# VH-VL binders against Protein TIC 22, chloroplastic (TIC22), part 10

Target 1, 202 residues: Protein TIC 22, chloroplastic (TIC22), of Pisum sativum (Garden pea) (Lathyrus oleraceus) (q9zst9)
Amino acid sequence: ATLTPNHVAKSLAGTSVYTVSNSDNEFVLMSDAEGAKSIGLLCFRQEDAEAFLAQVRSRKKEFRGGAKVVPITLDQVYMLKVEGIAFRFLPDPVQIKNALELRAANRGSFDGVPVFQSDLLVVKKKNKRYCPVYFSKEDLEYELSKVSRSSKGVGVSQHIMVGSFEDVLKKMELSEKSSGWEDLVFIPPGKKHSQHMQEVIA
Below, E stands for the ipSAE of ESMFold2; O stands for the ipSAE of OpenDDE; V2 stands for 0.75 times the mean of E and O plus 0.25 times the DockQ between their complexes.

## First folded at step 2 (VH-VL)

Design u19 (framework fv_ustekinumab; at its last look DockQ between E and O 0.03; V2 from the best seeds 0.00; counts 0 for: pae O 11.1 > 2, placed apart)
Fold by ESMFold2-Fast, scan of step 2:
Formats: structure tokens, C-alpha cells, sequence
Structure u19 (fold): chain C 202 residues (1-202), chain A 123 residues (1-123), chain B 107 residues (1-107)
């Protein structure tokens, strides 16, 4: 059996993204490139969602009074996606730059939301294995620096892998239990993995 | 025990079609990338492509794009490499190999290899 | 495409020797480099991934080092079973590319 939607959603708990709602607390949807589909825009930075709201307000007077930026967690987004609602992510441009610097395959452009992982970071609790996946390269580097400092041997090499969040999520959904994909836990930007693990493991 | 078992040697004429197989066992077949590598007689290793069996997502080397097709049959945990029209220059040993620690990040390295399928194309 | 160049193309050594094989990428690949061993008429065997991480079951006499463009595989004390062809492979960018191979022969 494949991983349940509830298991996938739990791995995404705690990460906030930002969208625009109207005065009735309904999501403001935009048309895709073809103009045929309604797509929700989700920003990893609050300031990007605020900029989008300002542009919408400047062009459509009816939104000036009641539209606002609201946070939504990725586990909630995932459950809405399971229900058939389409979303497009606007990633943090700092993380796009980080992804392009790490992997030549992404030269010139990066498709999707960058996420970062290292095989040097594995958390074991309650006889279970957890592999953190970071939305922030800087957060991962901070945790790797702790591993290097606690090591009593020869210096530990840093190994950072980069991928697309959307691709990782898609492959995770299609994987069966015991494949290792169920070990992934996405770490919210700015949070220490130890703090996040305490909140999501039990 | 992780195993990749490939189909037997093939002797073909130019213009013939061919489909060789690689059967995975001892692991979750749909959770790991699977790659194909060519080795011409007396030459080094040459990457053909990689396929993710869970969704049939493929990445081909530009030199093999349009020359071969990678596919999978999840029900029998088997991957395939197919030619519509063989050429003498396709004569080589073909290996399948499992991607290490798939997770979408590490699809470029291989931890377990099949024994190889020798393909000979001669007129 | 990223070109991988190995040096030397062939090397003769004696049992007990320290052997070094180098691999150079035509552009920065960070630590996205693997090493494989291939014995005659056999499939390749994975030795090292992420430039320096040893595969499970591979003897500790094998080690990898380097980052960016220059990489080294070292065998600290050569054993009879180590005579083989060694390949480096980058996985930073598609297409995946291998070095031309270094044949390690008995002196």
C-alpha cells in the first residue's frame, strides 16, 4: 500500500505559506497562462503575497477595502489539493539562487520550490528514522555545522542535495510504505529540526 | 536481498526491433529510480537514461533521446529498454542499475547493478 | 555536457602500494561525484557517492576526496582483488557523465 494522504499531510505540518483572501475569507484565484483554469497563488514569503495584494488593489477597486494576506499551512494546502484545488507556489528567490549555485542541472532557471537534504542528518526517535528536508539551505547548513563541531574525528564533509518540492512530493505520494519516503519530514523555514520533530513525531 | 536480473543475450540484424528487460526484486520497485548504461566493446560507461517506475518519469541522455524508449511494468517489477530499428552501432553490453536513495535528490548514483545484457547487431 | 577526465588512463602497481586516481570535471559539480569499480566481464560495483561517502561493505582502504572540479580516489594498501578499471561519474547535471576509466594493472 501507498502512503496515505494523512501521512503525507503530517510530513508538511508547521510550514506556513501566504495567500490572498477576499472580505468573505475566500481565496483569491488567478487564471493560468492559458486563461482557462483557476489557480491559487501561494507565496513562501509574506512580503511577496503583500506585493501581489497591493497590485490587485491598484487595478480592482472592489478589493481595496476587504482583501488581505492570510497564512495557510502546507498540510492544509495538501488536503485542498487532494480535494481537487490547483495551486502554484511562488518560491523564496534567495532559495532559488541557492539551488542554482549548488546544482549545474538548474543553471539559468529552477522549476519549482527548492528543497535541501543531507545524508549526514538522520533523526532516530521511538525506533523510527526521520530524514529532514529543508526549505532553507541556511537552516540545513546550520544543522550540519553542529554535526561537524560534535565530531571527534577528521573533519566531516558537507553534502547538500537539492530538489524540487513539487517533484519530491509527487514521488512521495506514489511510493509504498517501507520505501523510505515515509521517513521524510519537511522543516519550516527558520525552525530548528529538533523543535519541529518534537511537534510532529508524537 | 536486492537483485536486478536482466534478460539474456541477443543477436539481431540491422533494422530489427528489440526489447530487453530488467526485473527488480527485494525492494520497493516503484520507490527507486532505475537507470540504463551502455558499454561498447572495449570502451567505458555511457549513460542512456533513468526512469522512475512509480510515475514513468524519464530523463534521457541527449545522445539517446529518440533512439531508445525506457518503460516499466509495475505489476511484474520489470523495466524495459526498446529499439524500433537496431543499428550495428548499438552493439554493446547494456546494464540496468538502481538509483541510490531516490527521494528525488539522489537519482544520479547507482548502488545495485544488473548482470548486463549483451546485444550484438550484425548483418 | 560536463566532461569527466581521469588521470592516469592506466596505472601499474604492486600489492601493498598506495594508489591514487584523479578525476577532473569541466565545471563545478560540488560534491555530486561517485566512484565505481569494474572487474573484467562483470557489472560495475558502487564504491563511493557524494565524493567521499563509502558504500556499505566497501573496505576502508578505499577513500574519496575533493569538491568542485578536482577529485581523488585513494587505495591505501592495494590488495590482489583491487586490480580493475575505476570510473568516476558526476550527477550534478544531466546528462550524467562518466570518466573514461582508469585501468589498474599488476606490475
Amino acid sequence: as target 1 above (202 residues)
Amino acid sequence: EVQLVQSGAEVKKPGESLKISCKGSGYSFTSYWLGWVRQMPGKGLDWIGIIYPGDSDTRYSPSFQGQVTMSVDKSITTAYLQWNSLKASDTAMYYCARGEYSYGFWEGTFDYWGQGTLVTVSS
Amino acid sequence: DIQMTQSPSSLSASVGDRVTITCRASQDISSYLAWYQQKPEKAPKSLIYAASSLQSGVPSRFSGSGSGTDFTLTISSLQPEDFATYYCQQYSSYPLTFGQGTKLEIK
Scores: ipSAE 0.064, ipTM 0.653, lowest interface PAE 5.6, mean pLDDT 83
Fold by OpenDDE, look of step 3:
Structure u19 (fold): chain C 202 residues (1-202), chain A 123 residues (1-123), chain B 107 residues (1-107)
Amino acid sequence: as target 1 above (202 residues)
Amino acid sequence: EVQLVQSGAEVKKPGESLKISCKGSGYSFTSYWLGWVRQMPGKGLDWIGIIYPGDSDTRYSPSFQGQVTMSVDKSITTAYLQWNSLKASDTAMYYCARGEYSYGFWEGTFDYWGQGTLVTVSS
Amino acid sequence: DIQMTQSPSSLSASVGDRVTITCRASQDISSYLAWYQQKPEKAPKSLIYAASSLQSGVPSRFSGSGSGTDFTLTISSLQPEDFATYYCQQYSSYPLTFGQGTKLEIK
């Protein structure tokens, strides 16, 4: 049996993203390149959402009224089923850079939201495995510093895996029980691993 | 392919009502502002207003406020411009046009235009 | 309302000529200016937006420039298909307003 949406959503709990809503608390939508699809933008950085809001306020205020930045948790986003709207994440460019640095060669671009994980940070409690996944490389490195002498050394980097958030979600959705994908726990940026893991395990 | 197809020419008398149509295709009809522009014979372009088919939000030029009514039928991706009582001065070509978007925002320009509907009002 | 004034109202030119049309706004509209081309018995065609950005499919001989109140449309080398009426349009604020048009005729 594959993971349930509720299980996936639970793994996403606690992480907030930011979007822009209008005065009626509706998503401010963008158009894709073809103009055939409505896109909801979700920013991992509040400042990116603010920049987006500034654009909305500069132009849309004359046409469709006011707007504001609103936070929304990833579990809520994941559970959103809005017909005709596709949601896209705007990643932190710093994390894009980090992801590219961890990958071999200069690929030049990274598609999706980077996520970082290490087998050194896997937690086992009550015969259950928990694999933390980080949206911030820096957060991951901080945790690694507790288990390794060189938190930013070459040796530590060898234990860091990078992937896209979108791909991870897809794999989770398609995974079978006891495959290991059910063990993933996404760590909110800036939140201590121990604190979040305690909340998840409790 | 984005297309706006307007209804055929109309010949009316003063005092009559009229409703012309503009059907959009090839894009998300409900996601783009749609504008109406008037062009009197031998004259320039006059902005009438815009309507957002998604929620029927409207903006009218002050010159046309209360003179015409914009509406949409989302189910058939069609926009309408209507008069309750035509005047001779309403004689003109009427164009519908899709609002141009940049980064998903209505900019205030029009990138695709209908072929126009000629409305002639004479006694 | 923001008034848009084009100059000239009409001009004659020959194929191969460099042609410049100007548009002046009654107040600062930043770069919120568009240009349209309209041929007889046809709907307007979008040429330029944001004062200087060419619409997709528009030949490179067309260019737009300006900001604030003064804008120009330039055709570097006039082609037979370019004879038409051109309109500028501001979209800085409602109501949207057009210039009175410039008719480009064959000399």
Scores: ipSAE 0.008, ipTM 0.509, lowest interface PAE 11.1, mean pLDDT 89
Fold by ESMFold2, look of step 3:
Structure u19 (fold): chain C 202 residues (1-202), chain A 123 residues (1-123), chain B 107 residues (1-107)
Amino acid sequence: as target 1 above (202 residues)
Amino acid sequence: EVQLVQSGAEVKKPGESLKISCKGSGYSFTSYWLGWVRQMPGKGLDWIGIIYPGDSDTRYSPSFQGQVTMSVDKSITTAYLQWNSLKASDTAMYYCARGEYSYGFWEGTFDYWGQGTLVTVSS
Amino acid sequence: DIQMTQSPSSLSASVGDRVTITCRASQDISSYLAWYQQKPEKAPKSLIYAASSLQSGVPSRFSGSGSGTDFTLTISSLQPEDFATYYCQQYSSYPLTFGQGTKLEIK
């Protein structure tokens, strides 16, 4: 058996993204690149969602009086995706820069939302192990500096892998229980892994 | 116990097709990248490519792109390396190797190796 | 493509010797470097990853060092079972590439 949607959603708990809602609290949708299919925009930075709101207001009169930027958590987004709602992410450009710097051969572009992981970080809590995956390279570097005191700073990036959030999530959805994928936990930007683990896995 | 068991040695003629296999056991086959590596007689190691059996996400070395096809049958936990038309220069030992567990990230190292399949192509 | 050059191509040594094998990358690969051991008619075996991290079950007489372009595998006290061919491998970028190998033989 594959992991349930509820388990996947729990791995995403605590991470917020930003979108635009209208005055009726409905998501503002965009046409996709290929046609007139509606898709919701989810920004990792609030300021990018604010810029999108301003752009929408300048082009559509009906949004001027009540449209606003609202937060939504990734676990909520995931459950809406399961219901068939389509979304597109706008990643943090700092993390795109970080992703490009880690992969020399793929210079020029990184597709998707960067996530970062290190094989040196495994968290044991309640007699179970957890493998944290970060949306912020800087947060991962901070945690690595605490674990590898003797190589502080200089060797930290050598143990960091980057991937696409969309790819990792897809592979997680396709994975069997007891495969080790149940150990994965996504760490929100700006949180210590210990704080996050205490909040979500108790 | 993690095991990768490869199909037996093959003797073929130039122009023939061939499909060799690598059966994984003792681990979640769909959760680890699986790579193919060539070793020509008396030579070192050449990376052919890697495949993620869970979704067939596939990465080829440029020198092998279009020359071979990697595939999987996850119902029997088996990966394949296939040629449509063999050349004498394809004579080599071929290894499958499991990528280190990484939650689907780019994987670059191999922790378990199959025993190898010797492919001999001669007229 | 990143070229990996090992030195020496072969060497002879005695049991108990300290042996060093070097690996040079044609460009900066940070610490994305692995070492493998291959005995005759056997598959390669993982030894070291991330330039210096010892794989599980590998004897502590093996060690790795280096960063950037220059890397070293050291065997502190050679044992009879250590006579083999050793390969370095970079995994900083596509394609994954191996060194040409260093054959370690009994003197």
Scores: ipSAE 0.443, ipTM 0.757, lowest interface PAE 2.7, mean pLDDT 84
ESMFold2 (binder alone), look of step 3: mean pLDDT 91; pTM 0.924

Design u21 (framework fv_ustekinumab; at its last look DockQ between E and O 0.06; V2 from the best seeds 0.00; counts 0 for: pae E 5.4 > 2, placed apart)
Fold by ESMFold2, look of step 3:
Structure u21 (fold): chain C 202 residues (1-202), chain A 122 residues (1-122), chain B 107 residues (1-107)
Amino acid sequence: as target 1 above (202 residues)
Amino acid sequence: EVQLVQSGAEVKKPGESLKISCKGSGYSFTSYWLGWVRQMPGKGLDWIGIIYPGDSDTRYSPSFQGQVTMSVDKSITTAYLQWNSLKASDTAMYYCARHVRYFDWLSYFDYWGQGTLVTVSS
Amino acid sequence: DIQMTQSPSSLSASVGDRVTITCRASQGISSYLAWYQQKPEKAPKSLIYAASSLQSGVPSRFSGSGSGTDFTLTISSLQPEDFATYYCQQYDTYPLTFGQGTKLEIK
């Protein structure tokens, strides 16, 4: 037995990404260099989706009158992926930079969408343990400043691990119920984890 | 400084019970998973399982399920590994080690105890 | 369970030599691999996590590389204190599993 797709989607609630849709509310797909595959582009920054829209409009006049940038939540994206729609993420470049700095390897790029977690942050609510996972390193650092207030040691980043959002999702999909994977809660950029936990759990 | 200090060597006979200990200091004991690893004489390392001292959540390797019991006493920052009835095949070095665990699956060891030698013989 | 196979099982080398130890996983583990050093009658010591990230306080002569199924630990200029047994450990999938070890001996 594995966690249901609806459980995984619920853990993603509240986080928006941006894509381009046409006037018929259909997502604009891009093709690879050989034209063999169509995939949707999902941007973590709205401005990147707007840049993509501008490029689409300059290349294909059929999109000039009706195409627009729209938000879509990650739980909705996940359910569309389950239904067979292919997507590619364009991560926030600030978070890519943060990921590379944590790896100290500087291999030129980070593979996937960065997510961040601290071994010092575990939230208990309704007698259940939750492990918040952040899309923004800065938001995580803010929360850590509250628990490290009495600490005078090495900087906050020593307690932060970066991982790939795609790896985390795959592990959640493969996990059996009661394995602890249901403890993960993804925290949207710009939101405090206590506020988000109230909205998701309550 | 993170330290894991284990109890001393034990010499036992088959059928006897045993409880060995691992005392953590220099870190928040209830905030990190703690694991146990067996090393049989002349052999490699076997993962036994992990326990979260904050709520005693335990996860055993399938090979050790039902063979040992892990527990903690967080008031004295001490973890335990316990047998109800030892076998000669339990003769090994036993290490406790602090797990660094991220995203509910990334789990490697950053600090190790010095080990407890358990010898089970007639 | 993911089997971890180290090669060679033992190795003789001299101080100053460059030494390479390999570790192969029975299935892909991304970069979720750690390396440990164990001297006789001592506890293991963490050297490397995430395949290539050096643990604090570990000398820079140690390095790790690889992803997927094939990983290496390299000691660029062997020192007398480096004679030990080295273990790899995957942490991609429970149960956690270790390689059988590579014993590095003085020539």
Scores: ipSAE 0.229, ipTM 0.686, lowest interface PAE 5.4, mean pLDDT 82
Fold by OpenDDE, look of step 3:
Structure u21 (fold): chain C 202 residues (1-202), chain A 122 residues (1-122), chain B 107 residues (1-107)
Amino acid sequence: as target 1 above (202 residues)
Amino acid sequence: EVQLVQSGAEVKKPGESLKISCKGSGYSFTSYWLGWVRQMPGKGLDWIGIIYPGDSDTRYSPSFQGQVTMSVDKSITTAYLQWNSLKASDTAMYYCARHVRYFDWLSYFDYWGQGTLVTVSS
Amino acid sequence: DIQMTQSPSSLSASVGDRVTITCRASQGISSYLAWYQQKPEKAPKSLIYAASSLQSGVPSRFSGSGSGTDFTLTISSLQPEDFATYYCQQYDTYPLTFGQGTKLEIK
């Protein structure tokens, strides 16, 4: 059996993204390049959403008085079933840079939202495995510094895996139970690993 | 125990089609990338590509793009490598191998099949 | 593509010898390097990953080091079963690439 949507949503709990809504609390949408689909933009940084809001206000007079940046959690986003709307994530450019640095030869392009993981940070509690996945490389490195004497440099980087959040989600949805994908827990940026894991495991 | 078992040796003529197989067992077949590697006689290892059995996502080496096709049958945990028209230059040992990382397709191989020898000659 | 160059292409050694094989990447690959051992008419076997991490079940006489562009596989005391061809492989950048191999022969 594949992972349930509820399981995937649970793994995403606690991470906030930002979007722009109108006065009716509806998503402000943009058109894709082809004009065929409406796109909801979800920003990992509030400042990016604010920039988007500014653009919306400048281009559309109807949004000048009521549009605002609103936070939404990833689990909520994941469970959203809005017909005709596709959501796209705008990643933190700092994390894009981090991802590219880990893949030195891949400088210049990274598709999707970077996520970082290390087997050294796997937690086992009550005979259950939890694999934390970080949206922030810095957060991951901070945790690694607690478990390893080498907090920086090659010794740490060699144990860091980089992936695309979008790809990971897709693979989770298709994964079988007991495959390891069910063990993933996404750590919100800036949140302490121990605190978040306690909340998720509870 | 993780095992990859490949199909037997093939002797073909140029222009013929061929499909070789790699059966995985002892692990979640659909959750790990599976790669193909070519080794020409007396030569080194050439990465052909990788496939994710869960959704048939593929990554091909530019050198092999359009030359071969990777596929899977999840129901029998089997991966395939196929040629539509073999060339003499396709003569080689072909290995399937499992990627250690399912999170990142950029990875190394921890388990290997025993290899399938493909001989193409007139 | 990242080119992986091994040195030497071949070497002869005796049982008990310390053997060193090098692998150079045409560009920086951090520590995303693996080493494999291949015996004649056999499939490759994983030895080292992440440049210096020993694969499970591999004898401790094998070790890996290096970062960036220069990497080394070392066998501290060569055993009869270690005579084989060794390959390095980078998994830093698409496409994955292997070194040309180093054949370790008995002297």
Scores: ipSAE 0.516, ipTM 0.837, lowest interface PAE 1.3, mean pLDDT 91
Fold by ESMFold2-Fast, scan of step 2:
Structure u21 (fold): chain C 202 residues (1-202), chain A 122 residues (1-122), chain B 107 residues (1-107)
Amino acid sequence: as target 1 above (202 residues)
Amino acid sequence: EVQLVQSGAEVKKPGESLKISCKGSGYSFTSYWLGWVRQMPGKGLDWIGIIYPGDSDTRYSPSFQGQVTMSVDKSITTAYLQWNSLKASDTAMYYCARHVRYFDWLSYFDYWGQGTLVTVSS
Amino acid sequence: DIQMTQSPSSLSASVGDRVTITCRASQGISSYLAWYQQKPEKAPKSLIYAASSLQSGVPSRFSGSGSGTDFTLTISSLQPEDFATYYCQQYDTYPLTFGQGTKLEIK
């Protein structure tokens, strides 16, 4: 009755995140917040993964020759998560700032990777409905600015919902088919939904 | 199409427990946040909190935290608001209402139940 | 918490009148404001969201405007079915808060 892992994975296609691998192409793991298990670190910014790599090289001699930053797409990450591999995301700090500024209640902290959506933005292709979810608030604002120019209000371009990516995925997994959750498509940072969907759907 | 049907009026004494219900139909119950709103006689609207039926994730207003419990029974598409010990100050109309947005709980309401009148008197 | 203050608390008007109700937030809420209509002994009904977006099925005589701290609900030509109490609600900041309500009565 719930959405399949393959359906959820397809909604995540095309978004790259960055991790550190060793010379055997294995993820470099770190201890979780409680020190109980090993987890992989995934960065939304390549520069953050490169900074992590520099720290790994300074602390562990065995990584100096072969460790490297590697991209992995979120659909691949999701399938590895389904198989039992644990990951922690390091979000883009600009998007954390955006999430905190959007909602005063979250001024002190934001838990998880910010994602942004508007119910005023729906895409229709091949008689199917798609609801884009953005990793970049600025990308969503750009799309909404087109809506506000064709409609009455500048205020429409500021009407944005914010959620935690991890929480959205969890709720999506628990949803029933035909709930509307199957319509979600995650938009990579720096891309318009039209470009992304042309590459993924077409 | 979308409908929220609440349980009937209740008359209780202080110290008694109570559980009122809100049954959703015509939509995917586990995919929308459901909120509770109190309206005291002759007064305005007070937000109590919201629950996501799919995972029982709850967000309470600070004024109601610890005073009431929200829960759901997914098998019968029903949400509950419960008091362990009622007070005279709990006398009010209680509405359940669906949030229009499924992943953001900081939102507005689109469909409302008809309300349940709770009277607590000695 | 964000305090929402409506003005006036009540007003009397005649069918055909232009009616304006205001709502002020104690701090900036961008356009995260909704308006609800509540008729006597009935549940509230959603009218407007995002300060100015009309809900499906709501007559075009209703309009909303404003951003930041100052918002208005306007009924361009009052009809008999519009006599009700109107509430604004902010959804920028937790916890969600409502205005105290404006009661619109027959003159």
Scores: ipSAE 0.410, ipTM 0.752, lowest interface PAE 3.0, mean pLDDT 85
ESMFold2 (binder alone), look of step 3: mean pLDDT 92; pTM 0.935

## First folded at step 3 (VH-VL; framework fv_ustekinumab)

Design a1 (from u21 with heavy chain Y102W; at its last look DockQ between E and O 0.48; V2 from the best seeds 0.00; counts 0 for: pae E 7.9 > 2)
Fold by OpenDDE, look of step 3:
Structure a1 (fold): chain C 202 residues (1-202), chain A 122 residues (1-122), chain B 107 residues (1-107)
Amino acid sequence: as target 1 above (202 residues)
Amino acid sequence: EVQLVQSGAEVKKPGESLKISCKGSGYSFTSYWLGWVRQMPGKGLDWIGIIYPGDSDTRYSPSFQGQVTMSVDKSITTAYLQWNSLKASDTAMYYCARHVRWFDWLSYFDYWGQGTLVTVSS
Amino acid sequence: DIQMTQSPSSLSASVGDRVTITCRASQGISSYLAWYQQKPEKAPKSLIYAASSLQSGVPSRFSGSGSGTDFTLTISSLQPEDFATYYCQQYDTYPLTFGQGTKLEIK
């Protein structure tokens, strides 16, 4: 059996993203490049959502004075069942840069929201494994500095893997129980590892 | 520096048992999965399986399940691949390789041992 | 099992040439794809992971691209030391599987 939506949602708990809503608390949607599909934008930075709000206000008079930036947690986003709307994440550009640095020394592009993990930060309690996945490379590095003598540089980077959040979610959805994908725990940016892990494990 | 050093070449007869080794150094041995790959003479690479030295968790290729056994001795940072009864078809180069975690269970290999040649002939 | 098919199985090229090797998966594997280089009588060496990420210490003339089912390894300007056999490997689903290899020979 595949992982349940509730399980996936639980792993996403605590992480906030930002979107724009109208006066009725509805998602302000944008059109895709072809104008055929409605897209809900979810920003990992509030400032990016503010920029999006400004654009919305400039283009659509009906949203002037009524639209606002609102926070929403990833678990809530994941559980959203809105037909006809595709949600897309706008990642933190700093994390994109971090991801690119890890991949190919600032060459190329990164598709999706970067997530980072390290073998050294895996936790095992009561015969259960927990694999923390970070949205912030800096947060991960901070935790690594506690368990390793290496603080920064090439040595630390060797212990960091980077991937796409979207890809990871897809794998989780398709994964079977006891495959290991159920072990993932997404660490909110700025959240202490120990605190969040305690909350998740409890 | 990460290093994987494997035991020397083996010449065996069919029916004999064999245990080859792979010693890891230069990294946290118990924190990384270690895999075994077979390469028959003049052929490509075949994944055998992976083992997590921290708790000896194993995952085998279906093709090698029951045919070989992976194990580790953490105290000397050494992994083992063993056969209870060798066949001529087991003749191949065997590589150990460190798995770089893509979320610790699905992974690619970033460092490889030099390989152990196993020859099984009557 | 996911089958990985490389193309071509072998090719000849000259120093300075641009070389492209293709790997196709029998089903979608996202970006869970690695490339390796193996020289005769030597162990494989990691080149690319996550389809397009360059392994540390690998020359920038190597690059990887693709997602889903079709992947490409490119050597922008072939060097003498690049003549070897190249393998792709998926790590999307167990069992892990390799392509059959592409032998790059000197023309």
Scores: ipSAE 0.019, ipTM 0.630, lowest interface PAE 6.0, mean pLDDT 87
Fold by ESMFold2, look of step 3:
Structure a1 (fold): chain C 202 residues (1-202), chain A 122 residues (1-122), chain B 107 residues (1-107)
Amino acid sequence: as target 1 above (202 residues)
Amino acid sequence: EVQLVQSGAEVKKPGESLKISCKGSGYSFTSYWLGWVRQMPGKGLDWIGIIYPGDSDTRYSPSFQGQVTMSVDKSITTAYLQWNSLKASDTAMYYCARHVRWFDWLSYFDYWGQGTLVTVSS
Amino acid sequence: DIQMTQSPSSLSASVGDRVTITCRASQGISSYLAWYQQKPEKAPKSLIYAASSLQSGVPSRFSGSGSGTDFTLTISSLQPEDFATYYCQQYDTYPLTFGQGTKLEIK
């Protein structure tokens, strides 16, 4: 009685990542370190996918004029993952920097794709509670400034918690229905939670 | 300032009922889970369960399921822990504590009440 | 249930000492770990959440580290007010569980 894949996918609606496809609209795959299987690269920034495309074109003749960067939504990515396709995320480096700044431990890297949440933001709609989870710390900071005029620069960060997108997905996949994990809604970069929730929960 | 103020110490006999209280102030009482924790004399901490005052959603530790009842009166921002029939083994300090949300309702406690000592003896 | 085991169970130290307390989970809990301080006859006080994040108002001499199953609480230079019992708590999986405590006493 865990959450269905379709439920998890719905929580991810609206967030785009970028990958490279060939002229036949097939994803360009990378070999893993062992050379035994193929892994698709998914970039949170379009410019990173464009850099990958340039590298692919310079190394392989078959991609000279036919390969391109294409967007794909995280809900579509999740359903492909359910089908057994392997992907690797390339996070936005600004959000990695944000994640490192929020952690008290001295660590040189952050493992996974950062996501951000605040204990000050819980949204009620249709008698349900929703916990917005952001891919952009800046968007969350903006929303927090609206709930308190005292929340300025450094004071705002005390109410922001960071975690790994991969860890959150794992917990959603392992959780029973009615566990509270179905209350999460992921907020795409650049969207207000009210606008996004109107589009996906209405 | 967030405050959780608990009712005073209780001395009871086995078989009696008891209801102890925890009054929250300085925050939105209906927006945070509130938990109960037991500390037996000279021992560590045992999680009893949590309740969401906004809708009375209640989750118990398996060790306490059926042993106690948690409830809330949100009009006076007060939570309760109740026994229908006390046992000598219920002698302990009982704390209420506010949960903080972190990627779901599973969380840690950021503010604690002062505790209510319950003594059950003949 | 996830069992939380603290080491040592008690510890004697002097003002100014550096102290390390460890906490081990019986299975992986990522970084979903909190540390609490409890002084005699007082309620617990939250120190650290998410394994390494300091609560507001907690002195910088406290720090936490670790992930997965092994975690540490460090006090870099003990002060008189730091003599207390310390508990770890996991919040990865219900039921929420605490370590058995580490009593930090004055030498």
Scores: ipSAE 0.018, ipTM 0.597, lowest interface PAE 7.9, mean pLDDT 81
ESMFold2 (binder alone), look of step 3: mean pLDDT 92; pTM 0.934

